VHH binders against Rho GTPase-activating protein SYDE2 (SYDE2). Designs and how they scored, part 7

Target 1, 120 residues: Rho GTPase-activating protein SYDE2 (SYDE2), of Homo sapiens (Human) (q5vt97r660to779)
Amino acid sequence: IDAFRHYSFSDQPKCSQYISGLMSVHFYGAEDLKPPRIDSKDVFCAIQVDSVNKARTALLTCRTTFLDMDHTFNIEIENAQHLKLVVFSWEPTPRKNRVCCHGTVVLPTLFRVTKTHQLA
Below, E stands for the ipSAE of ESMFold2; O stands for the ipSAE of OpenDDE; V2 stands for 0.75 times the mean of E and O plus 0.25 times the DockQ between their complexes.

## First folded at step 3 (VHH)

Design g03 (from e07 with S28T I29F S31D Y33D Y105L; framework vhh_8ghr_2)
Fold by ESMFold2-Fast, scan of step 3:
Structure g03 (fold): chain B 120 residues (1-120), chain A 123 residues (1-123)
Amino acid sequence: as target 1 above (120 residues)
Amino acid sequence: EVQLVESGGGLVQPGGSLRLSCAASGFTFSDYDSIGWVRRAPGKGEELVARIDPSGGYTSYADSVKGRFTISADISKNTAYLQMNSLRVEDTAVYYCAKDTSYWLEDYAMDYWGQGTLVTVSS
């Protein structure tokens, strides 16, 4: 998660051990990426909730070790405990993609309400 | 059984246009799928040319084709397209339609490939 430049979350979960509802996750990019191969320049980002895929981006071209983007994941969650953001390096078939970086948020963690799409 | 069937390839002169189609059966396009076009020419490796998330409208292109090719998808017809304009001799290749199915795993690969369609650009 240290590689992510900015992110923001909606307001604090109310009372349950799990959270449910519509969640927007704003992703502004990643830094210090280390592609597993020097010839691998294409990446994509994915979001998982409790080990279930919820959304991903199309393939993106890395700027050497830096991914600049402005993407919002709008996801519906039910009784969720974990959010995972992953950046994958895309490898042409038959090669396997590899993780460039990841970050995990444990729910019901405190969320900060922001007036912009980044941490204040 | 998941099937991807390409069509629309052929012989065209430099500067011409072709539209490739990829018809999917055995599954329905979703927000969790990425559909791409990969080409392979003799002496070169595989090159990802273009991709789209069918429901999200996100597209991207290789630098070699940016501004000339356009990828699109029709969810109701379960079909993806590649519109190729201003074709060049170096665009000659077999074009494959590919779908991801395993981005869930940390190691991910495109699992389903079509049979390919040959595009020859020559006078």
Scores: ipSAE 0.011, ipTM 0.157, lowest interface PAE 9.2, mean pLDDT 66

Design g04 (from e07 with Y33D G56S Y58W; framework vhh_8ghr_2)
Fold by ESMFold2-Fast, scan of step 3:
Structure g04 (fold): chain B 120 residues (1-120), chain A 123 residues (1-123)
Amino acid sequence: as target 1 above (120 residues)
Amino acid sequence: EVQLVESGGGLVQPGGSLRLSCAASGFSISSYDSIGWVRRAPGKGEELVARIDPSSGWTSYADSVKGRFTISADISKNTAYLQMNSLRVEDTAVYYCAKDTSYWYEDYAMDYWGQGTLVTVSS
């Protein structure tokens, strides 16, 4: 189900609050990719925040159903709720439609700022 | 306005060479878009021949042209090139420059097509 290797976010439900700030998202790779054709070897990864494209990688070679990657996206987010990781298949023949697989991560999955200093 | 303009086609003998150019306007080829060359020969379908991702320098070629064709990009001139060596009669086709827009993928593979340039390989 989870196509990403070394997935850094938990699958647990997000806090209902929105988050803003600078965010670093580190991708180590993906497994169990389901390309439309068995010889589909060219992919790229994109990061979306609340359905808005923020950044993408260059074209990468996928090894059948897995992708080796070591990429960090540094993005600025404002009042964000959802981070979406999308892997697109880049086809060699011109076509209107492309098939892709993707993972969706809810921001933040289990983050809570606690008061660690009680000095008054 | 987004435009791609092909040039450099012509008549060449088998074993010869040609260099095709694709001049882009209305967008920068240094963006995260891929640029490719597609050809259509009489009586055949479309074939993607070569492509380049200018952001990484990554290239890909059809098996029919591997080792003979080289795709490149000059960001300062906003132009992509296809160097064609060891040309064969079966390379005779109209060659089109196409832009792949990765950000709008749900409905797009190759978005911008130029007018094409004819390459004839004949003795």
Scores: ipSAE 0.005, ipTM 0.165, lowest interface PAE 10.0, mean pLDDT 66

Design g05 (framework vhh_8ghr_2)
Fold by ESMFold2-Fast, scan of step 3:
Structure g05 (fold): chain B 120 residues (1-120), chain A 121 residues (1-121)
Amino acid sequence: as target 1 above (120 residues)
Amino acid sequence: EVQLVESGGGLVQPGGSLRLSCAASGFTISDYSSIGWVRRAPGKGEELVARIDPSGGYTSYADSVKGRFTISADISKNTAYLQMNSLRVEDTAVYYCAKDSYWYEDYFDYWGQGTLVTVSS
């Protein structure tokens, strides 16, 4: 719950407009992270569009309860309303024993206007 | 569209070596996703043997294979490998190559067909 609150940037009703096209999302960092597991200080950041995972960063070393970074996600979106960033601790197995790190991140509150999609 | 195809399985004697290959199509291995090798022997559950994040070059191994198996990826060939050395009878299993959608909080989402490795005299 706390992770959703810190990482969700929509605090208003769903937009009546849906947005499609190429989007660039800049991730500047995170603060007040839960500490990673003692046996791992590596983390990665993922971006979700309407609850669908679209991209993630390579592994990053987290040295304290904050993560300083400068990463841009370039993603193709289709009729999108919401973006969310989540920080995960990297674990040897990709299942339920992993720890989700949470914190406050800087995100754009406005989407780009509708553009032509399927430009692969 | 995502497809993983394994090859390189077969019969080998204890102490021998095999190299398994996993050819990926429909996605690039340099994508930020984990690639793993999972095995299942008759009557046993699944065991994650090795995992690699090709983008970061990070690897992990089950204790049962640590020091004997090596996972690697060749981005130019879009192929992952499992080098298996000092094979033991208990390594006999069907080996699956799998792609992890790690952030979905699920185990590997995409699986190959599997390749049989038999270690016997």
Scores: ipSAE 0.011, ipTM 0.202, lowest interface PAE 9.5, mean pLDDT 67

Design g06 (framework vhh_8ghr_2)
Fold by ESMFold2-Fast, scan of step 3:
Structure g06 (fold): chain B 120 residues (1-120), chain A 122 residues (1-122)
Amino acid sequence: as target 1 above (120 residues)
Amino acid sequence: EVQLVESGGGLVQPGGSLRLSCAASGFTISDYSSIGWVRRAPGKGEELVARIDPSGGYTSYADSVKGRFTISADISKNTAYLQMNSLRVEDTAVYYCAKDTSYWYEDYFDYWGQGTLVTVSS
């Protein structure tokens, strides 16, 4: 049975089984960004699955250390265990791109996701 | 199959203008995250002077060219442009058009043109 899967974060994920399928990841925004230079205002957000880049947003202007966004990544994953969201500054020189913020999600097993959903 | 071809380089006097063109073939410029112009001056390293997100219209410029250079893209012609105004002797370099075709964490370009020489001299 092929099902469209949406997963949420958990503080104690079960990650012993790999997950495959079409996944939607909704990203609402980011706070506590640390731009490498005061004059760097352009950023983009990227999603990585098991250390492989899958997708990224267009450039966004960051006014402070705060980014307002409403973006959904629709990605196909195969035997995946980890999702990582990264916010990068887009620098005038390629070698100066800096990570502003990142978060890693361990994909839960179906059983753990079911329990988490019932608690919501 | 993927190819970028630059044109429009040449000799120009200080204070003059040139427009570089980058014709893409084997792909459409709106399919990828960015197109950039990278230059390499004699005896110096590479410098990214301008880049554009063709789908979003977002642009960025190196401080050395802000206010003088303008990057643009014409999706219908599958061509990117670099309009260079108020040229200086230090703008003398080989200019490369480059395209990013991956969702890589590093700011890099997968495909490069052959380069076009721009000489600013009296």
Scores: ipSAE 0.000, ipTM 0.168, lowest interface PAE 10.3, mean pLDDT 66

Design g07 (framework vhh_8ghr_2)
Fold by ESMFold2-Fast, scan of step 3:
Structure g07 (fold): chain B 120 residues (1-120), chain A 122 residues (1-122)
Amino acid sequence: as target 1 above (120 residues)
Amino acid sequence: EVQLVESGGGLVQPGGSLRLSCAASGFTISSYDSIGWVRRAPGKGEELVARIDPSGGYTSYADSVKGRFTISADISKNTAYLQMNSLRVEDTAVYYCAKDSYWYEDYAMDYWGQGTLVTVSS
């Protein structure tokens, strides 16, 4: 069983189409992050589809307000409209995890995420 | 149906040891959730005693248990553990395992288990 399948759009989109299947999202980094405190260096990146959590990275070390990474999310989606990438700060107390940066895309756009410059 | 089921509690004498288990069902202990152990004793409220990020192996402990308790997770068994050594009377509590909902920055860990009672009695 082939578990890795790319999305492709063979037809021009009609109107209000939803997307389903396996999707790969490449994330190359983030900048202008706003960690909740000056010594918050550990972050993680998460992907949400229609406000449903799908995957996250392990802990990563942030360089000041810049995050360099090369990560691919491979997720299965069904009738999805929105994809959101979120960078959270990691805190010892879960209640203090905070959004440092996010970006949202309306599907069915096929795109490659090469950098994130969107403030939360 | 998502559920965490605790086991392994009981009566033990001071200085003794117990190992608690937390079996997950309805979801896989994996890369995107942390698991913690929270205890509640009469009059003390809720205390997070140990937390593990299974994807990265990051662990943290309350100062009251540091050096005595060890948290671990076995992804293949979909089970988390709390090894408790050098138990003290003040460790007497109901112990809950909990999943951290990372997507809610203002929420504490969610409890899905009924808890397991640990009594340390001289």
Scores: ipSAE 0.012, ipTM 0.237, lowest interface PAE 8.8, mean pLDDT 67

Design g08 (framework vhh_8ghr_2)
Fold by ESMFold2-Fast, scan of step 3:
Structure g08 (fold): chain B 120 residues (1-120), chain A 124 residues (1-124)
Amino acid sequence: as target 1 above (120 residues)
Amino acid sequence: EVQLVESGGGLVQPGGSLRLSCAASGFTISSYDSIGWVRRAPGKGEELVARIDPSGGYTSYADSVKGRFTISADISKNTAYLQMNSLRVEDTAVYYCAKDTGSYWYEDYAMDYWGQGTLVTVSS
């Protein structure tokens, strides 16, 4: 009987852990970027919620491995679980945009940030 | 449900023109996702020939089509277009309308929600 660890000990409906509403995300820059070409300097930043693109910046010039910016994304989210900030390199010839780096925040813990390794 | 419906393909003479259309439903082209046209000739790999980011107003083209092809989007009709001018025999391919899904733990973004494709044959 005591071995039933996979069952909830509370019979009350679980409260939603997802969040909804207006969110402002302030982005101050990125360091140690690895653009796919050493001569590539054009990037843009995008914000994704549950793997759906919600907002992005215009093209920005990146200094070799450093992007200095002050940008605010204002987005409306609905029952969201994950927020991801992605830096893409812009390709002048149409090819797949390459990810320079990204960070993920698990909602609703908005004061914690998880960073994925930069791409080689 | 995301749908892309392509039209406008056919047989055309070298030097001729065609306009391909891609009608979208289930998403708005004015969103932050890029729209592109990918072609595949028999026995060859896929080539991304044109891409538009409607939110940023940016377009890009493969060197093989630059100056001849023009990609555009009409937000009011939720439709993307590829205007193809000065067509060459080597432009013969199936053309697909694709939506950029962004990167999912990849180095590159993936094109998803491909249409069924439309055949363009350039022959005399």
Scores: ipSAE 0.012, ipTM 0.254, lowest interface PAE 8.4, mean pLDDT 66

Design g09 (framework vhh_8ghr_2)
Fold by ESMFold2-Fast, scan of step 3:
Structure g09 (fold): chain B 120 residues (1-120), chain A 124 residues (1-124)
Amino acid sequence: as target 1 above (120 residues)
Amino acid sequence: EVQLVESGGGLVQPGGSLRLSCAASGFTISDYSSIGWVRRAPGKGEELVARIDPSGGYTSYADSVKGRFTISADISKNTAYLQMNSLRVEDTAVYYCAKDTSYWYEGDYAMDYWGQGTLVTVSS
């Protein structure tokens, strides 16, 4: 969680209600990443809604402990409760991918809405 | 129903070339998914030899095949390819086409939706 640069979390309590609509999620980077190998420089970021993969970035070059980027996920959600953002290291062999960083948030406390997009 | 169908394997002499194809059905090779080629020789573990992320055009290769193998994908045909040049006896294996799993963070780091595989034998 501390690894998300320019990513903010709401202080609101857990919500028991589900939400639907079009959502824009801005990802500005990550810090304090722990790659499985010291020379690993390739990562990707994925967004999951209720444990289902909805979108991911292309492979990105990461410095040893941080990732600088500016990416917007535009996703359509329906009756969603949880949003998870995950950064994976990219490994050349099967069974070598691992999570560098992740966060799980109960909706609606984790999103950024632009002027052109509104939650339904 | 998700299927990956490999083709193009066969017998070839050392130094020869083969091109493997992987036709996907039941899902689209999308901008945000990746396809890889995994091989397994008798008595050896799995080795991911090549991987492509279609959205970024990024490719990666195992050190054992760098400079000899080239992976590509044709999104319009929903098909991935592995061009294998300068083949060696140690490249003899069953080659599987595999799709990235959605759940890389928990205990199962393997590729899922493997096809039946195609045998590549490099022998004189």
Scores: ipSAE 0.011, ipTM 0.214, lowest interface PAE 9.1, mean pLDDT 66

Design g10 (framework vhh_8ghr_2)
Fold by ESMFold2-Fast, scan of step 3:
Structure g10 (fold): chain B 120 residues (1-120), chain A 125 residues (1-125)
Amino acid sequence: as target 1 above (120 residues)
Amino acid sequence: EVQLVESGGGLVQPGGSLRLSCAASGFTFSSYDSIGWVRRAPGKGEELVARIDPSGGYTSYADSVKGRFTISADISKNTAYLQMNSLRVEDTAVYYCAKDTGSYWYEGDYAMDYWGQGTLVTVSS
């Protein structure tokens, strides 16, 4: 079973409602992170709109399973349906970056990221 | 549109040093995209030797070059560098500057989408 496919924006039915404009997304942190290797503790946070990468943070050192931060993404969106916030492990080769957690919301709902998801 | 131009390669004796430069156009290093150096020797696969996040100054290196190579970036000049010290015959390769666009942020294909033309480094006596 491909758990990643279940959370893909391309696999979700489209709603007739869309949102456009300048959006500020405040990120206050993440919990229950699972670093993929004992010697790889650097992470970064990214925001995706309809499966397109829009912005990311600089690298952050994850010392525990908690990521405490106060970061605001300022993004421009057009006819958007879905927002996804993803925490990635940073690896020496980009192909090995792994999802530590993510949250997804259908726009125009009020957004709060509270879920952790591990990909095999 | 997006271009990377490498320079600084050449012939050097074992134990010598070289500095490679990568001049970028069509984008700026003030973005959060990663910049890296990939090398390819005849008969061998490609190896990512160094990577930098220019906005945060974070770097990573292949075990084969740790302590000898240093990657850096000058945002004002939109240029990345690879300082290579204590060069070995095994470092002989074509060196490519590459930009990670984040296209493969999940485990999968190796994604360096904007490769330059490469610069040849030969370490021989």
Scores: ipSAE 0.013, ipTM 0.258, lowest interface PAE 7.9, mean pLDDT 67

Design g11 (from e07 with S28T S31D K99R T101L Y105I M110L; framework vhh_8ghr_2)
Fold by ESMFold2-Fast, scan of step 3:
Structure g11 (fold): chain B 120 residues (1-120), chain A 123 residues (1-123)
Amino acid sequence: as target 1 above (120 residues)
Amino acid sequence: EVQLVESGGGLVQPGGSLRLSCAASGFTISDYYSIGWVRRAPGKGEELVARIDPSGGYTSYADSVKGRFTISADISKNTAYLQMNSLRVEDTAVYYCARDLSYWIEDYALDYWGQGTLVTVSS
């Protein structure tokens, strides 16, 4: 079971690896997370593009090894090659953040890209 | 590029209050970077007294300051604050603002520090 199986994404093997624009990523949840110890059930989800942190959720309560959520990341990307989604456990004291689960996706040209226009 | 500048330190009587400010430049506090306040008293080691994750609205405090200190952030000003109430002589220290990467890293990480501001609590 893929932790990010509810990630909405279009795959095309013969596509460019680099894309630019405004990207919307809708995330429905995660399964099969590596469970944190019982006293550390707060988590947050983050998105990285080419090893740069771009956005994250607020703290969420994780029950068992699954996380139900309905969150949309709206991020700006430029010549992006890799998108990485990470679930972190949150600890009250520094030094205890733990990666619960992560995935890496190579961006094809058919990935969802939304361009917004504003009046000048 | 990344810089943190503290202000608001000074001399105060026991039982008094003081608000420290931490202005950040070169990164956005509201996105995903946490801010911590660290103090160093004369002849003593460093103590992390307060931390805020402004994206999640989460705060934490050292036991020595719980109930007396409050950390907050103003996203529009890219500035964090430490409200210090019921000050004691033992709170006398240089207070530093630091960028806190601990939420992204297994090991403890404060990577950029301000210059520090002196807080003296005396009669």
Scores: ipSAE 0.012, ipTM 0.160, lowest interface PAE 9.0, mean pLDDT 68

Design g12 (from e07 with S28T I29F S31D Y33S D100E T101P Y105F A109G; framework vhh_8ghr_2; at its last look DockQ between E and O 0.32; V2 from the best seeds 0.00; counts 0 for: pae E 8.9 > 2, unsure alone 60.1 < 65, grease 28.2 > 24.2)
Fold by ESMFold2, look of step 4:
Structure g12 (fold): chain B 120 residues (1-120), chain A 123 residues (1-123)
Amino acid sequence: as target 1 above (120 residues)
Amino acid sequence: EVQLVESGGGLVQPGGSLRLSCAASGFTFSDYSSIGWVRRAPGKGEELVARIDPSGGYTSYADSVKGRFTISADISKNTAYLQMNSLRVEDTAVYYCAKEPSYWFEDYGMDYWGQGTLVTVSS
C-alpha cells in the first residue's frame, strides 16, 4: 500500500506559525519518481525540516517509477514550519546526488488548533 | 573553519588491511551530519566508496567495496574511520574524507574535503 504522495506546497498560502515537539513520521512509499540514470539503481530517502536534513535511509533498490517502503523516522523539531521528504539517486560523482522526487508539507496546517467551546 | 584530516594510508600487500582515520574540526558529528570517503586513482575519476550517518547508524557503500570496507564514526573523538579489508591492487588511490552539506534541496555532493591519504596496494 502507498501511504505517502508528494505534496505541492506552491498551491497553498504561506504560513507564519511554527511547530515544536517530537514527531514520528512513517513513510510507506513514493510514486512518479524520476528514473535513475542507466547505471544507477539505488536511491535513498531523506527527511528535511526547514531545509535541514533530519534523517535518511540506507540505500534502497529502485527499478521502476515507484518505491514501496515501510520506515519510521523519529525526529525532534523546534520552531519548524516545513517538512520535506526527498528521494535522491545514488550517484558516482561525490559532489551531487540527483533528486528523484520530493514533497513538502506545511506543519502548522497539519496541527490545527481546536478552539475551546465557551459554555455559558 | 571546517577541517578534515586523513591519516592511516600506506603501502600494503594484496589481501591486506588498512584503517583510515578522518579527524574533524570546525563542526561536531551530530544527528543529521554525514561523512563519506572518496577515492581517486591517477587518470581515473572520483568514486564515493562509503558514507555514514551517525544518526540511526545508517551506512552506504559502493558495490566495488561492499563486504570489504566498513565505515564507522566515534562521536566522542569527532573522528570517522574506514576499515579496508581484503585489499586489491585496484583499491590503490588517494582516499579523501568528505562532508555532505546540511541540506539536500537540490542534487548535492560533498562540500568539504580533506587533503587525502595515499593507499598503495602492491606486491
Scores: ipSAE 0.012, ipTM 0.255, lowest interface PAE 8.9, mean pLDDT 68
Fold by ESMFold2-Fast, scan of step 3:
Structure g12 (fold): chain B 120 residues (1-120), chain A 123 residues (1-123)
Amino acid sequence: as target 1 above (120 residues)
Amino acid sequence: EVQLVESGGGLVQPGGSLRLSCAASGFTFSDYSSIGWVRRAPGKGEELVARIDPSGGYTSYADSVKGRFTISADISKNTAYLQMNSLRVEDTAVYYCAKEPSYWFEDYGMDYWGQGTLVTVSS
């Protein structure tokens, strides 16, 4: 518990270095998905900020290892460090949803967002 | 704070029908992957009976209820429903509304269970 206390205090000066504002993320699709998890299955894409789910798409039909989509996420972020896009397979039981692919974007240190940023 | 409030339970005779409702607050259905109905009967474990992706309308059902139960969601009302037809004594249970976990891996259960609503099927 002392280790976590020290860790928290050591990161306090960095909070002003993270980004805040409205962010637009355009997801055009995915290639080279892992076949065993996504063959002809329904999938969905989720956006996570600092490991917290913020938004997701409706279910999409995946074609082998290629996912066609054209979706824009409009999210509000505050003091965010990491943005993650994850493709999950939708399973009959929630316990079996699986990550098919993901990408992580480290948000710029000391950068302040005053406008919508588009990722594509 | 996320809340789910179930309603619509009651006593019904075998072969009858009931419609359960789940009103969500603190989140919108479009913000979450799936909503499900889980039941627990005395002396039995928990069973996921129905699941829906609110945005896409995709559904799945336990074999025990296929053809008898229908799950639906109204995104504009932020409410999910379970239409139960041809009820059997074996359907007697407390029914809970739950959202998909924030983590989507095999070893985790559903999040944000409501208080539950009792369904009794008997004469």
Scores: ipSAE 0.014, ipTM 0.353, lowest interface PAE 7.0, mean pLDDT 68
Fold by OpenDDE, look of step 4:
Structure g12 (fold): chain B 120 residues (1-120), chain A 123 residues (1-123)
Amino acid sequence: as target 1 above (120 residues)
Amino acid sequence: EVQLVESGGGLVQPGGSLRLSCAASGFTFSDYSSIGWVRRAPGKGEELVARIDPSGGYTSYADSVKGRFTISADISKNTAYLQMNSLRVEDTAVYYCAKEPSYWFEDYGMDYWGQGTLVTVSS
């Protein structure tokens, strides 16, 4: 698997299996971003497992539709199915975070292939 | 109960300085939140002026205030600050302190806002 699958933010792939353990994820970047609409141009990335936030980055500057990253996360998961990366930006109006981009992978499917994966 | 209380606003001449404070209670800055200053000028929309992640000290600024404003946070006092230097007439606005859950879905957004403090820059 070379990339996260593209789904709607509220949608997720079907999965009947679960995995547990310590997972190490290294992110190189995120593409097809909708950049922040404000002058700040700052974003942050959230790592979610089954809709639970497990980790986040510090503020990153989003200059283009591609966000360069060099981040490794060690995440303990229990009976997990989905891994999601979400890039957020805050907008004062309507006073909430905006999803700049997101990607989702089905963890059991991913680990069926090999124990180590590289995604672009 | 989470509360944000702004102070320090007032009338100042162009080129002057003000320091705003945001006293936070009901949560600690070491939590998963960032603190931001948002301003609303008369007849204009809201603008994110500055944001800080208190735990890491990471800051960001709007281009309109970069080099003039400095956001900071004192974790021991659970208070955020906005040092505003070289104030301009266009900086006139109500300045709000806002708390952002940094680790949650977008629907949480800025979950708490202060009542705001008025900054008027006029000659």
Scores: ipSAE 0.014, ipTM 0.281, lowest interface PAE 7.9, mean pLDDT 81
ESMFold2 (binder alone), look of step 4: mean pLDDT 76; pTM 0.773

Design g13 (from e07 with S31D Y33S Y103W W104Y; framework vhh_8ghr_2)
Fold by ESMFold2-Fast, scan of step 3:
Structure g13 (fold): chain B 120 residues (1-120), chain A 123 residues (1-123)
Amino acid sequence: as target 1 above (120 residues)
Amino acid sequence: EVQLVESGGGLVQPGGSLRLSCAASGFSISDYSSIGWVRRAPGKGEELVARIDPSGGYTSYADSVKGRFTISADISKNTAYLQMNSLRVEDTAVYYCAKDTSWYYEDYAMDYWGQGTLVTVSS
């Protein structure tokens, strides 16, 4: 079995790869927010990478069921698969903050697999 | 490695005052999470008594301590405080400084990084 030069074929399976580096995420707002159980309009936005909290905003005022904002998260990611943006309501009495909305972005980029040809 | 170290507990008479301190290391208290004080008396469950967003200065309190306890933070010292006034026998508990490391789930418990400090209110 002699291995010789590697090349790519159009019919080879595609694979995802984990992503690393510096990332800027620009967040313009949220719509269709889950109505708060408590009559509080204070919310904050958080960014999670693979279910780990990375950054958040200060408290913001929510307008009924939508949030207008213009915020950029600058984060360092390492071998990441998923980026999640979450809007939380701030509770006036001590208890866990409530999720109002979330969105998830899949980070891996599909690419062509290169394979070695072999002969007897 | 993130770490929270409590201090300031002790014995006090009813009506007295104590100030608890929580020194954070391995992270900035102005980043990502809220800092809270959780207490546990023997035979009782855990109670979150006070919470602060150190970067914004926003605070919240359990009804049992509202008006008597004040939570604060000094970002330059990376330290949170709980000022306890008008103490009652019912305030006797081990007090833990806690970091909220998860915002994903509703009602997810705070992570306990401190060793706890005992507060005894007794005549």
Scores: ipSAE 0.014, ipTM 0.278, lowest interface PAE 7.9, mean pLDDT 68

